VH-VL binders against UPF0128 protein PH1314. Designs and how they scored, part 17

Target 1, 225 residues: UPF0128 protein PH1314, of Pyrococcus horikoshii (o59052)
Amino acid sequence: MIKMLEGYYIIENPGVVPAERRFRMKDLKAWGYDLHLGTIEGERAYFISKTGERHEGETYIFKGKEYHVSRTQKEIPENARLLARIIIERGNPYLEVWLEEEDVKFPLTKEDPRIILKRIWEKEKLNQLLKHVRAVGLTTDFYKDNVFTQGIPLPYEEYPPKVRRVLREVKDIHRDLTGFGRFVFQYFGEVDKMHNYRLYWTLPTLHLFDIDIANEVDKVLGMLD
Key: E = the ipSAE of ESMFold2; O = the ipSAE of ESMFold2 at other seeds; V2 = 0.75 times the mean of E and O plus 0.25 times the DockQ between their complexes.

## First folded at step 4 (VH-VL)

Design b06 (from lu08 with heavy chain Y102W S103D, light chain S93D; framework fv_lutikizumab; at its last look DockQ between E and O 0.60; V2 from the best seeds 0.00; counts 0 for: pae O 7.1 > 2)
Fold by ESMFold2-Fast, scan of step 4:
Structure b06 (fold): chain C 225 residues (1-225), chain A 122 residues (1-122), chain B 107 residues (1-107)
Amino acid sequence: as target 1 above (225 residues)
Amino acid sequence: EVQLVESGGGVVQPGRSLRLSCSASGFTFSDYYMSWVRQAPGKGLEWVAYISGRGSTIYYPDSVKGRFTISRDNSKNTLFLQMDSLRPEDTGVYFCARERGWDYGSEYFDLWGQGTPVTVSS
Amino acid sequence: DIQMTQSPSSLSASVGDRVTITCRASQSISNYLTWYQQTPGKAPKLLIYAASSLQSGVPSRFSGSGSGTDYTFTISSLQPEDIATYYCQQSYDIPWTFGQGTKLQIT
C-alpha cells in the first residue's frame, strides 16, 4: 500500500485540479501544507511518477490504516478521509498531516501551525497511527536552515519561484517547531507546466513500536497554550 | 564592477521580430535567476520573463507567452530576449535585472541594467 | 494574477515631511513585498525587501511595514534627492506583479 504510493507526488499548482479540491490546495498551499499525496472525502489527487507519468488516484485513511485507490483500483472504505498518513521512504518513516475543510478555517495562515495540530491530533488517534512508525533524526545541510530536502537536488536559485516560496515558508514554520518536528520537502520537477513536490512533517524522536509516542504528542499539544 | 548592459533595442514595425541582449560582468552570472522587465512610456513596470541560473526553469506572463523567448549563454555571461510577432503594446524600455532572494526569504531585483528602448510603430 | 494597488498615485510634500505610501495586494502575500525607487530616465533602485528589510547603503529614513494584504512604505524626513516614483512588487506568486507607482514631488 505504502510502497505503491512511494515516488508519486501531487501537483503543486491548484489551478489545474478539479474545482472540488481547489479550495483546499489553494488555502493549505499558503500555509505550506497539503502539497502531498492523498485526498479528502469526495476529492481526488493526481500523482506524478518518478518518470513523469501522470496518474489519477485517491488516498484514504480509515481506522489508522492507509489505503491507496487508483483509477484501476476503486476500493474505498466507507467514511474514509485523509487525516494523516505514515509513509516509509528508503527506510525512513514520515508523518504527513492533511487538514479537513473545517480545520482550514482555523488558522487560515501558516503563522501558527501549532493550533492546526491541536484540532487534528487527538492523543489517542495520533498514538494509534504512530505506533507503527519509526522516526529517525535526520539532519541535512542542503539549506543553511537545516530544512530537509530530498528528490531532485537543485541549488536554491534553480527552483521555480512558487517552489522557493514553499521552501521559505517551511523554513519559517520549522523555526517555530524546532525539537517537535522537521519539515521535509521533495521536488520532482515540472510536468505539463505544473510543478510537482511533496511537503510533510516528521517526528525525529519517535520509533516504530515506541511506547513514548504519547509524550511527544503531549509536548506538541502543550505548546498550544 | 558589478553591472548589466542591455543592447539590441530599436524601432520595428508590428509583426516583426527583435532580439535583445544583456551583458553581465563582475559576478558569477550562472548563479542567478535573470529577468526582463519592461516599462511603457510614462507607465509602470511590467515583468516579462525569467530564467534560472542553469536555464532549467523559465516562465512568461500570458501577455508575451508564445511570442517571447528568454535564453542565456553562461559561457559569455549574456542573457537574451527574442521577441516575435511584436505589437504596439510591446513598446517600452526593456531592463535586464538580476534576481536575489534566498538569503532573505523574498525574491527581489538587486541589480538592473540601464535599459534599451523598443518602439513598435506603423 | 495578484493585483497590486498603490495609494496615492501621486503626492506633493515639503522637505522634512513624513511621507507614507501604501500598497495593497488582491490576496495575502506573506511579506513577499519589495519597494523600488525610480528617478526619470534611470533604472529602478532596490530600497526595501521582504516588506521591512532595508537594503545595504539605503538611508535609514526609509522603512517598510505591513502584513497580509496591506503594506506601507515611509520616508521619515523627506530630502530633495527623494523625488522619484516608488513601486511595490510582490514575489509571493508568479507572475511577478508591480503596483502602478506613486509619483512623489516636492513643493
Scores: ipSAE 0.000, ipTM 0.444, lowest interface PAE 14.1, mean pLDDT 63
Fold by ESMFold2, look of step 7:
Structure b06 (fold): chain C 225 residues (1-225), chain A 122 residues (1-122), chain B 107 residues (1-107)
Amino acid sequence: as target 1 above (225 residues)
Amino acid sequence: EVQLVESGGGVVQPGRSLRLSCSASGFTFSDYYMSWVRQAPGKGLEWVAYISGRGSTIYYPDSVKGRFTISRDNSKNTLFLQMDSLRPEDTGVYFCARERGWDYGSEYFDLWGQGTPVTVSS
Amino acid sequence: DIQMTQSPSSLSASVGDRVTITCRASQSISNYLTWYQQTPGKAPKLLIYAASSLQSGVPSRFSGSGSGTDYTFTISSLQPEDIATYYCQQSYDIPWTFGQGTKLQIT
């Protein structure tokens, strides 16, 4: 839904942030993990390790339990789904990740999403996300202030074409990729070939763990640079 | 009838000025961004000026920047192009062109006038 | 500035032929590409916008495709009234720029 207030352009989709989301092997790899099939204390299990730290045939002790790697997976098993959710415990967000093979759930990790997102964004050089993130919880807030001259915000009817394109891309991301979002925008004009604007963008944190969505958000944040 | 009608073209000597007008009818003029596009004889199209619906956003290519001024009078449904310091290479047919309104995926020209010829020669 | 290069610059074909014109941008333009038809002595006419969207009232024999830097305009079965010059235009970044045009003639 699009709402316009005096001096602001607001793009929001007030949908429900999904409780959990399915992910691909490429996402798990971008998070910095390998997926293994093997045993934990002699029982068949799936588990993860940091990329490159554990190898097929290796037996190791982690947190007092014996792990054996039978096979390092190249893809999510055909009868399984990689799932994750954001949970809040004692006011802190965690990314909880598991593999569901048929109806059996194998916990993989539970980590601070801020640490994992920073790792992803640094590795993938998503510099707009890195520079402009302000808060991470069930949703993630971005703030970008690119105002170099004081002025009166333009009415939206006066936005130049490239600015209108950014707003269309945001609408498309909310509609097609995230299902939920709030984008609050002010535009002050173009001075010395520089767009002067301010934006706030709230998106579901879970979706930012999909590397293709993260790339698209980073691209849009930088479109007026 | 939805249309654009240009006027004010003619034959002028280099260094002189000319003011083109474009009269709009059949639609809400102030909702649309407008442009001037020119075409030299036997040549392709060249965009030369752009103005937002209320006139607060204006662009020119380097070839005419500083010499041409686009403006509009929304109370009279009229677009203008003031052409100063005219050069022989400014010779061509000048079209006014309408860009669709704000939320229609604008950035292309869906309505054109038939053009007004401008000849700059000694 | 984004340069738009059309190929070919001119083309002769027979009625009923499939005609293809290409337009290459000097950088990715993300489907911000428009095709116009201009008959001699007349203003350009919008045919296709957003690379592949057919303007209302334009015959279905006209189509557009492509992405990134490479775009294609096709007339599936050439008709005598299609004699014109065809232009592509990018609207990704100012200045708006047009291809040099493709003159289409019938043999």
Scores: ipSAE 0.217, ipTM 0.666, lowest interface PAE 4.9, mean pLDDT 90
Fold by ESMFold2 at other seeds, look of step 7:
Structure b06 (fold): chain C 225 residues (1-225), chain A 122 residues (1-122), chain B 107 residues (1-107)
Amino acid sequence: as target 1 above (225 residues)
Amino acid sequence: EVQLVESGGGVVQPGRSLRLSCSASGFTFSDYYMSWVRQAPGKGLEWVAYISGRGSTIYYPDSVKGRFTISRDNSKNTLFLQMDSLRPEDTGVYFCARERGWDYGSEYFDLWGQGTPVTVSS
Amino acid sequence: DIQMTQSPSSLSASVGDRVTITCRASQSISNYLTWYQQTPGKAPKLLIYAASSLQSGVPSRFSGSGSGTDYTFTISSLQPEDIATYYCQQSYDIPWTFGQGTKLQIT
């Protein structure tokens, strides 16, 4: 249960959580996958494997089908787009990923987004995201309680300069990177060089699969540490 | 007319105290963060104290921490600097400076007083 | 603490000259950099904030540029009234720190 307390500052960019998003090769690699061009049952296809699991020239059986790796891609082909969306099935979120070449879709994976996000955050050492995530669905909620000395929350016009900088960075992330977000912040002051604050941050889950956005969110979550 | 006017400077012996005042006019004083900045003779600028509009946030550099106290009386539009245990190294001109409000990214001084001289010598 | 190093500490130039002063921070300050002008016996005057933004009422011959750790202040055509000491200041982290100053003289 969330209680509203005097002294909250709220940064909200209302909007529509996007249904699907384009991603880059660096994102796919951060998710822990290699992209291959080859054949599935003799027909030309794109497909993925876990990083380092399959190699060029390899033929293998997966779920009753024969895969052959002709080339491990270094980049997304220039005539193609890497796309993903979050879907909810029977109350569970899934990340659906595909490559679209012209009008042809090549399904790549459908996986629990929590598993992939944890993999990304561990690999990239995004410790603030790992420590403070509360829920993952169409949106992802973060909660950080960094209060060591409880007091009356300061009004926002009393925030020190470094705290004001955090609020600007959050506004920039909502405006420039995600298009949607809600950040609820409460500040109690600085005691013994430690900022005492509490925050709740809701962001679109799909955007957190962009490694640059994930990195910026992690950076901002840790700015007052 | 928007201005800041310092007073209370003088010549004192080491170990003594001084209280500086800064009178603000022409703007809503309580909306603005304030600082004291000093300048030793022939030397550069050194920030020495910082206070938020209501006085909830206060900072000092290590060079004066524990000896100087910044305060404000918003009902009188006045900023203060209590300087205790003065040292010869505290000699200089003391300016009060207005930071641009609570606005995000306003961490620079857009209005300065004329300064008040402080000399600490035996 | 973030150390601010100005260069040069002093310079002489003629009216009409282009004058360039540099300011280096001991770490990246992400454009939280301000330039002040101080004439002798007077208070500092704000010229440029956020590294490159000109304060209202300041002549357009003054400009600022730079990023990261390295920042530059320029007077495009020096005027007699520009005789002053110039300071940079970082506002990235407490304590706020100033450069040592650059004294500008006209020859």
Scores: ipSAE 0.111, ipTM 0.651, lowest interface PAE 5.7, mean pLDDT 89
ESMFold2, look of step 5: ipSAE 0.032; ipTM 0.601
ESMFold2 (binder alone), look of step 5: mean pLDDT 92; pTM 0.943
ESMFold2 at other seeds, look of step 5: ipSAE 0.070; ipTM 0.637
ESMFold2 (binder alone), look of step 7: mean pLDDT 93; pTM 0.944
ESMFold2, look of step 9: ipSAE 0.086; ipTM 0.648
ESMFold2 (binder alone), look of step 9: mean pLDDT 92; pTM 0.944
ESMFold2 at other seeds, look of step 9: ipSAE 0.040; ipTM 0.609

Design b07 (from lu08 with heavy chain R54S S56R R100T, light chain N31D S93D; framework fv_lutikizumab)
Fold by ESMFold2-Fast, scan of step 4:
Structure b07 (fold): chain C 225 residues (1-225), chain A 122 residues (1-122), chain B 107 residues (1-107)
Amino acid sequence: as target 1 above (225 residues)
Amino acid sequence: EVQLVESGGGVVQPGRSLRLSCSASGFTFSDYYMSWVRQAPGKGLEWVAYISGSGRTIYYPDSVKGRFTISRDNSKNTLFLQMDSLRPEDTGVYFCARETGYSYGSEYFDLWGQGTPVTVSS
Amino acid sequence: DIQMTQSPSSLSASVGDRVTITCRASQSISDYLTWYQQTPGKAPKLLIYAASSLQSGVPSRFSGSGSGTDYTFTISSLQPEDIATYYCQQSYDIPWTFGQGTKLQIT
């Protein structure tokens, strides 16, 4: 019944910490994480997992210590604030500190701050790009939905260089925004009957977006720069 | 083996036309963007035209736009460059080149022909 | 158009020397830079793609580095067969543009 620790970020009980170095449980959940109460060597500890993953009631041995993970603690107040001292992700120890700021919530990590800033910048670029994209509906299977006009599919290498740049940038920014776990990014390129290049892709919400690359590629590329 | 062979170069007077050919062998020709790149005597490389595998996407720089036409015949594994209204500054060795690198996120020319000389003189 | 400037336009070096050639783009090209070698009377040969990736079959003495607008090509220990002209090329945006070339001669 004892397993190796996988899929958890372990936050040891931090003790007394200034409010400005905490994050709220509500914010954590909004970022796609569940907070679990458990124990490390019999002492209370917090464990973070990706939302939807199930690690309830399991016992793990990691580096000679026993970790007991329980179901998400429903009794933890929605506005509770916590400091992460030690993070163990897939067996690797990592120091992480959460800073709470009223309008913006960021983890303070052992990572180079420039990497964090780059991720924020890329997220802002994607938000600007999405202002120019038309939502065309929900799809559960990109190839089976008749959400768009019939056109001729093109292999990646058949697209003009600028269109290939847009596709790569959207895919890379999208991947970087998840931060945790595998994310399925589906895309489909097509030339419509009027010879317009069209790019379709799905988001995690399974919403399908399109853009008229023939008329918008320079605007889209400018937003990615 | 995998190779590109150019032909059709020669000496021609200004205002005349030439048609260059590039014969591809050893790979699936229709899967690749193809380009023409030229080199004037004692000078550097200058990209002249590209065409996608299907022939649907074509581009020219301003220096040759309206005078040169790139085309391909995938059934014959052949790339063409029709050069009209030739000028002395079009003189050079013309290479055909295969573009690859899509999976690496950077496009580059991994296969080149040996070139065919074009001289435009009066 | 993106302008590519190489430095130097020519150089002479001895066998065993470390040779460095630079290439500067008029705007950021995000590592979409390729280096070619051309011996007199022959077609160019691919050496390095994506700024720093060595083409299969190319000797390890050749290397590339750089980012943004500034890129460097290095031969760690010059050999007689390395006498050639070297060109950089950007593939960030159309039209594709090349540097003017660097002619390498051995003393």
Scores: ipSAE 0.000, ipTM 0.439, lowest interface PAE 14.2, mean pLDDT 65

Design b08 (from lu08 with heavy chain Y104L S106D, light chain A50D; framework fv_lutikizumab)
Fold by ESMFold2-Fast, scan of step 4:
Structure b08 (fold): chain C 225 residues (1-225), chain A 122 residues (1-122), chain B 107 residues (1-107)
Amino acid sequence: as target 1 above (225 residues)
Amino acid sequence: EVQLVESGGGVVQPGRSLRLSCSASGFTFSDYYMSWVRQAPGKGLEWVAYISGRGSTIYYPDSVKGRFTISRDNSKNTLFLQMDSLRPEDTGVYFCARERGYSLGDEYFDLWGQGTPVTVSS
Amino acid sequence: DIQMTQSPSSLSASVGDRVTITCRASQSISNYLTWYQQTPGKAPKLLIYDASSLQSGVPSRFSGSGSGTDYTFTISSLQPEDIATYYCQQSYSIPWTFGQGTKLQIT
């Protein structure tokens, strides 16, 4: 069976999971895959371009079933080919939707796509954690919204219960982010994990009081010891 | 059918070198990350090195960095570990292991060789 | 490096017993945890990956659970062939590290 998926055509062997349940990657065309209408003849799949040129397809296995994917004469970087195979073979719906919605571009290199995907996935986890920190009001506007202290930190026990709850949550998030940071910094280059954390955990309001933002963050986290 | 077979172990004096080999069969060798894992007598497992399918990515723990070199020959389906400046603490059984390779988090070993013994003694 | 600590270091149990082994990471490893079985003189065998996923062909009496830093491996009903040393491994960060092992013996 020949099916179009977002401008791509995939041939399925009889009994294969339906194409409408398969994932798509919007950057697949940019990575050198030109998927066209094709046919299955014997043990091989053939694809026909709009110019009438015939190309032999590639076969991938997904959940014990075979899929036939065509690629043209254009050279495909090794990691792009392996990434396409991983998506086809593993079928991660979250990753596919996430890549599509966030417009994440995959680097075209000779690097192993598993390592690149791992780096992208951990960055997404960090982004989700940082969005959670912001959602609980610990952003650049933290002290603007907490008028009872006028931006001056208090000992932990002197904060109202609601504020203490938020501070405990920040400590847990910071601990988790530090753990993530060891992996992320190893793969994203030479960046201190604390520096990366402070890049998102900035309190500009405190800077106006002649307080180093980094020192103030450390002081607040220290209250949770 | 799918298997890893190791060779090259033996008894050597401290400061000497050994080259271990691991012959792969029954799968597309070049598609997999490969590792060496060792085990000292009566002790646990210790990861020694990994190498990507094309050999472009290689990592070592500090305990062997600068002394050991992992390499592969995909045309011969063979993995190698060159061990230089051997120390008594390098004594153990050395296993060749295939890393499951296709998904995030698949850095676990789904196929192991039988192990080859290395003894470093004076 | 991420340190992996197993408890207990050794355990004695009878056939039919429920056996639990724990593995603690020095930091969160986001379920990137694998369990292996090793009988004396043989190579390790993969049992569980991604903290709780059972490897194909492995008996259903083996299971894994946990999150963050704390993980558990369970044999629901110990069989004679299960007498072995069990290892956990993290694959969250390089270097890959193993627990020290838990030696399981029959009483």
Scores: ipSAE 0.000, ipTM 0.418, lowest interface PAE 17.6, mean pLDDT 62

Design b09 (from lu08 with heavy chain Y102I S103D S106T, light chain S91Y S93D; framework fv_lutikizumab)
Fold by ESMFold2-Fast, scan of step 4:
Structure b09 (fold): chain C 225 residues (1-225), chain A 122 residues (1-122), chain B 107 residues (1-107)
Amino acid sequence: as target 1 above (225 residues)
Amino acid sequence: EVQLVESGGGVVQPGRSLRLSCSASGFTFSDYYMSWVRQAPGKGLEWVAYISGRGSTIYYPDSVKGRFTISRDNSKNTLFLQMDSLRPEDTGVYFCARERGIDYGTEYFDLWGQGTPVTVSS
Amino acid sequence: DIQMTQSPSSLSASVGDRVTITCRASQSISNYLTWYQQTPGKAPKLLIYAASSLQSGVPSRFSGSGSGTDYTFTISSLQPEDIATYYCQQYYDIPWTFGQGTKLQIT
């Protein structure tokens, strides 16, 4: 199972989306995601703060433990683990999560991210992430940095502030990904005020992965082009 | 001392170009979104551009889009504004400004430079 | 774009007076509003953020309130050093926009 790392992350009211395409907790589990550090309900996705501090906001119970969500954006320590991102498809936010080993910290600007990626991107875990990417139905519209056309049910300006900031963050991440090409894919965490976090990752050179895994990654990146 | 210092302002003819610089000191420059804000003589404040810490997220209002380019060099703690196809209505004092923090909801300016004057006259 | 309208455009008051300035957004901005103070020839100074939060080091006589589209800035007891132009700014959505400013004079 792919483990979700701790963090406070709120998706608030993305607008009206078709019921059959709405994101659900059971779908994440079917894709192999471990939700021990997060909760999803309706259009909201919540993750636990790295420090476990209680914040003002809604409370969720999962496996008998109380999890808290801040109603407002919080200042995030530079060393906090923030390993989730949103892909928007037809106005539907879908979560991507990255598996991290417990002895690894982010951001790790002074360490080789390719070594970290080899440990995170084992064959089975990559397959689970690719299933998620396929499920969100990436379209060629994303490669034009045009997340606000065709796929979004409401005009950009009608979305709530948190959703608009998330859409800007997704657009920024997509632009970075398309700029990397097939040989440059670096995984590191960056805290950014446009959202509580921004994720970057460096694609390892092909010699660091078996050829089948590298081909699957290239295929997924091709969908963004 | 946490400070921002602008330079590069001057008097130019319409249609010409000018490049402004903003030198940051006393804080980790690469951790902050940075903005340019201008003020025409006797008028109010107008936001001109912002750029994220790593430089990948950039936005302009329609008034300057396609003519102005914001950029940064984190190794030199310097923010830039390249202004092309200048018009008389671009005349004003240009301020470099730091946004408060590294989280969304902090998109307000807690640190400003002294401003550098730009005059576009025919 | 979100239009910010301040009222009044200018105001005269005496030392010790309570001064109130209003800022209205063309749409709801969910308290993502700041107030800045600018003296002639100087850069703006942040006073209030998130509609009602006082910036550290700013005197407690300054306060902000409001919600939705209507916001108010108050100086509870005007001091001579408060002579300045005051601006509101929304940071709800891009482009960031400012009010036209309120020029405060002391009689």
Scores: ipSAE 0.000, ipTM 0.409, lowest interface PAE 17.6, mean pLDDT 61

Design b10 (from lu08 with light chain S28D A50D S53N Q55E S56T S91Y Y92D; framework fv_lutikizumab)
Fold by ESMFold2-Fast, scan of step 4:
Structure b10 (fold): chain C 225 residues (1-225), chain A 122 residues (1-122), chain B 107 residues (1-107)
Amino acid sequence: as target 1 above (225 residues)
Amino acid sequence: EVQLVESGGGVVQPGRSLRLSCSASGFTFSDYYMSWVRQAPGKGLEWVAYISGRGSTIYYPDSVKGRFTISRDNSKNTLFLQMDSLRPEDTGVYFCARERGYSYGSEYFDLWGQGTPVTVSS
Amino acid sequence: DIQMTQSPSSLSASVGDRVTITCRASQDISNYLTWYQQTPGKAPKLLIYDASNLETGVPSRFSGSGSGTDYTFTISSLQPEDIATYYCQQYDSIPWTFGQGTKLQIT
């Protein structure tokens, strides 16, 4: 029987984040996550799972790719970046933490990039975009597949207080590099005890980076109502 | 085979123009930011220009701004550098380079051409 | 502009030696730093990106480390084919800037 990995993975070499700007292993553990070493199609990778799940020695196949879990890690690799995303299971939001931080290349124009970032940070309308959640689907390779789908809209204020606190912390860590932080789409399916499929949902921030951030913010917000 | 091949270099008098070309093969050219990097004889590397995959985003350092123009033709998998008002200090080997991570903030070069020499002298 | 300063400008070492080159940025570059190798008459080759990540196909004797403004490149056991000039580059902010280069010679 084909098995499917729940919801997430970490790329071993996505870059390095200074210690004071990353989650530590104790923080991941406190938030209910374990870290695992393994491979994706034979290339070394890290995976995060909920505390108590057993994955060592397992192989999962999803959308034709082979994911293998070798062992549970007790510390975060020095060369890993942290990235957070929101997961919604049956309408209940959860925070997922990645060790992959993808610094999105801003549309570089004749304007100074610092001015562009300041303009983005000053736009209250951008905060409305962050209040929506999109379906996690279709993206098996984040770097090349920017497919985005409509999902159940969930304003930022609707998230549990603990999730909102963590989102603010993650936003502050990424703000200097990504303007309001950034979250990754990915799709994994699983069947729970009630035989219902679970889908994982993320913020619509990816849309801003597929187009000119400075010039297209209002257009993107228009597409979202 | 993934490769970049430059051409168009030569010897010119100060104040004249040259157009460099870079032919890309073995990858989806339009997915990548592309740059020009130069190296004066016996000296280090200096970044000259970059252009986004679709050609809509372009940047130059002050040393060449207003004199050099980067462009691309994705239908021909070709990158160009138009160099106007050339000066002796523009002399060097010009490399075409591919930036990794087109869709995110990695502005380092994972593929380079072999370079084309440009000499500006009287 | 961010200034990148390499040390030393040149060095000589024997096969099997451990070689260390440093690169210092004039301001914090948040690990957005690469190391390139350039053999005489050839184009530069990417060795290390994001300060410490080894490029695919590059021998494991090459490594990078550092944070903030101070970065280090190491060859754990020097080989004859490593004779080259090595450059660091920052990509934290535009314009992209390179160090002046470190010329490595083998005795």
Scores: ipSAE 0.000, ipTM 0.411, lowest interface PAE 20.0, mean pLDDT 64

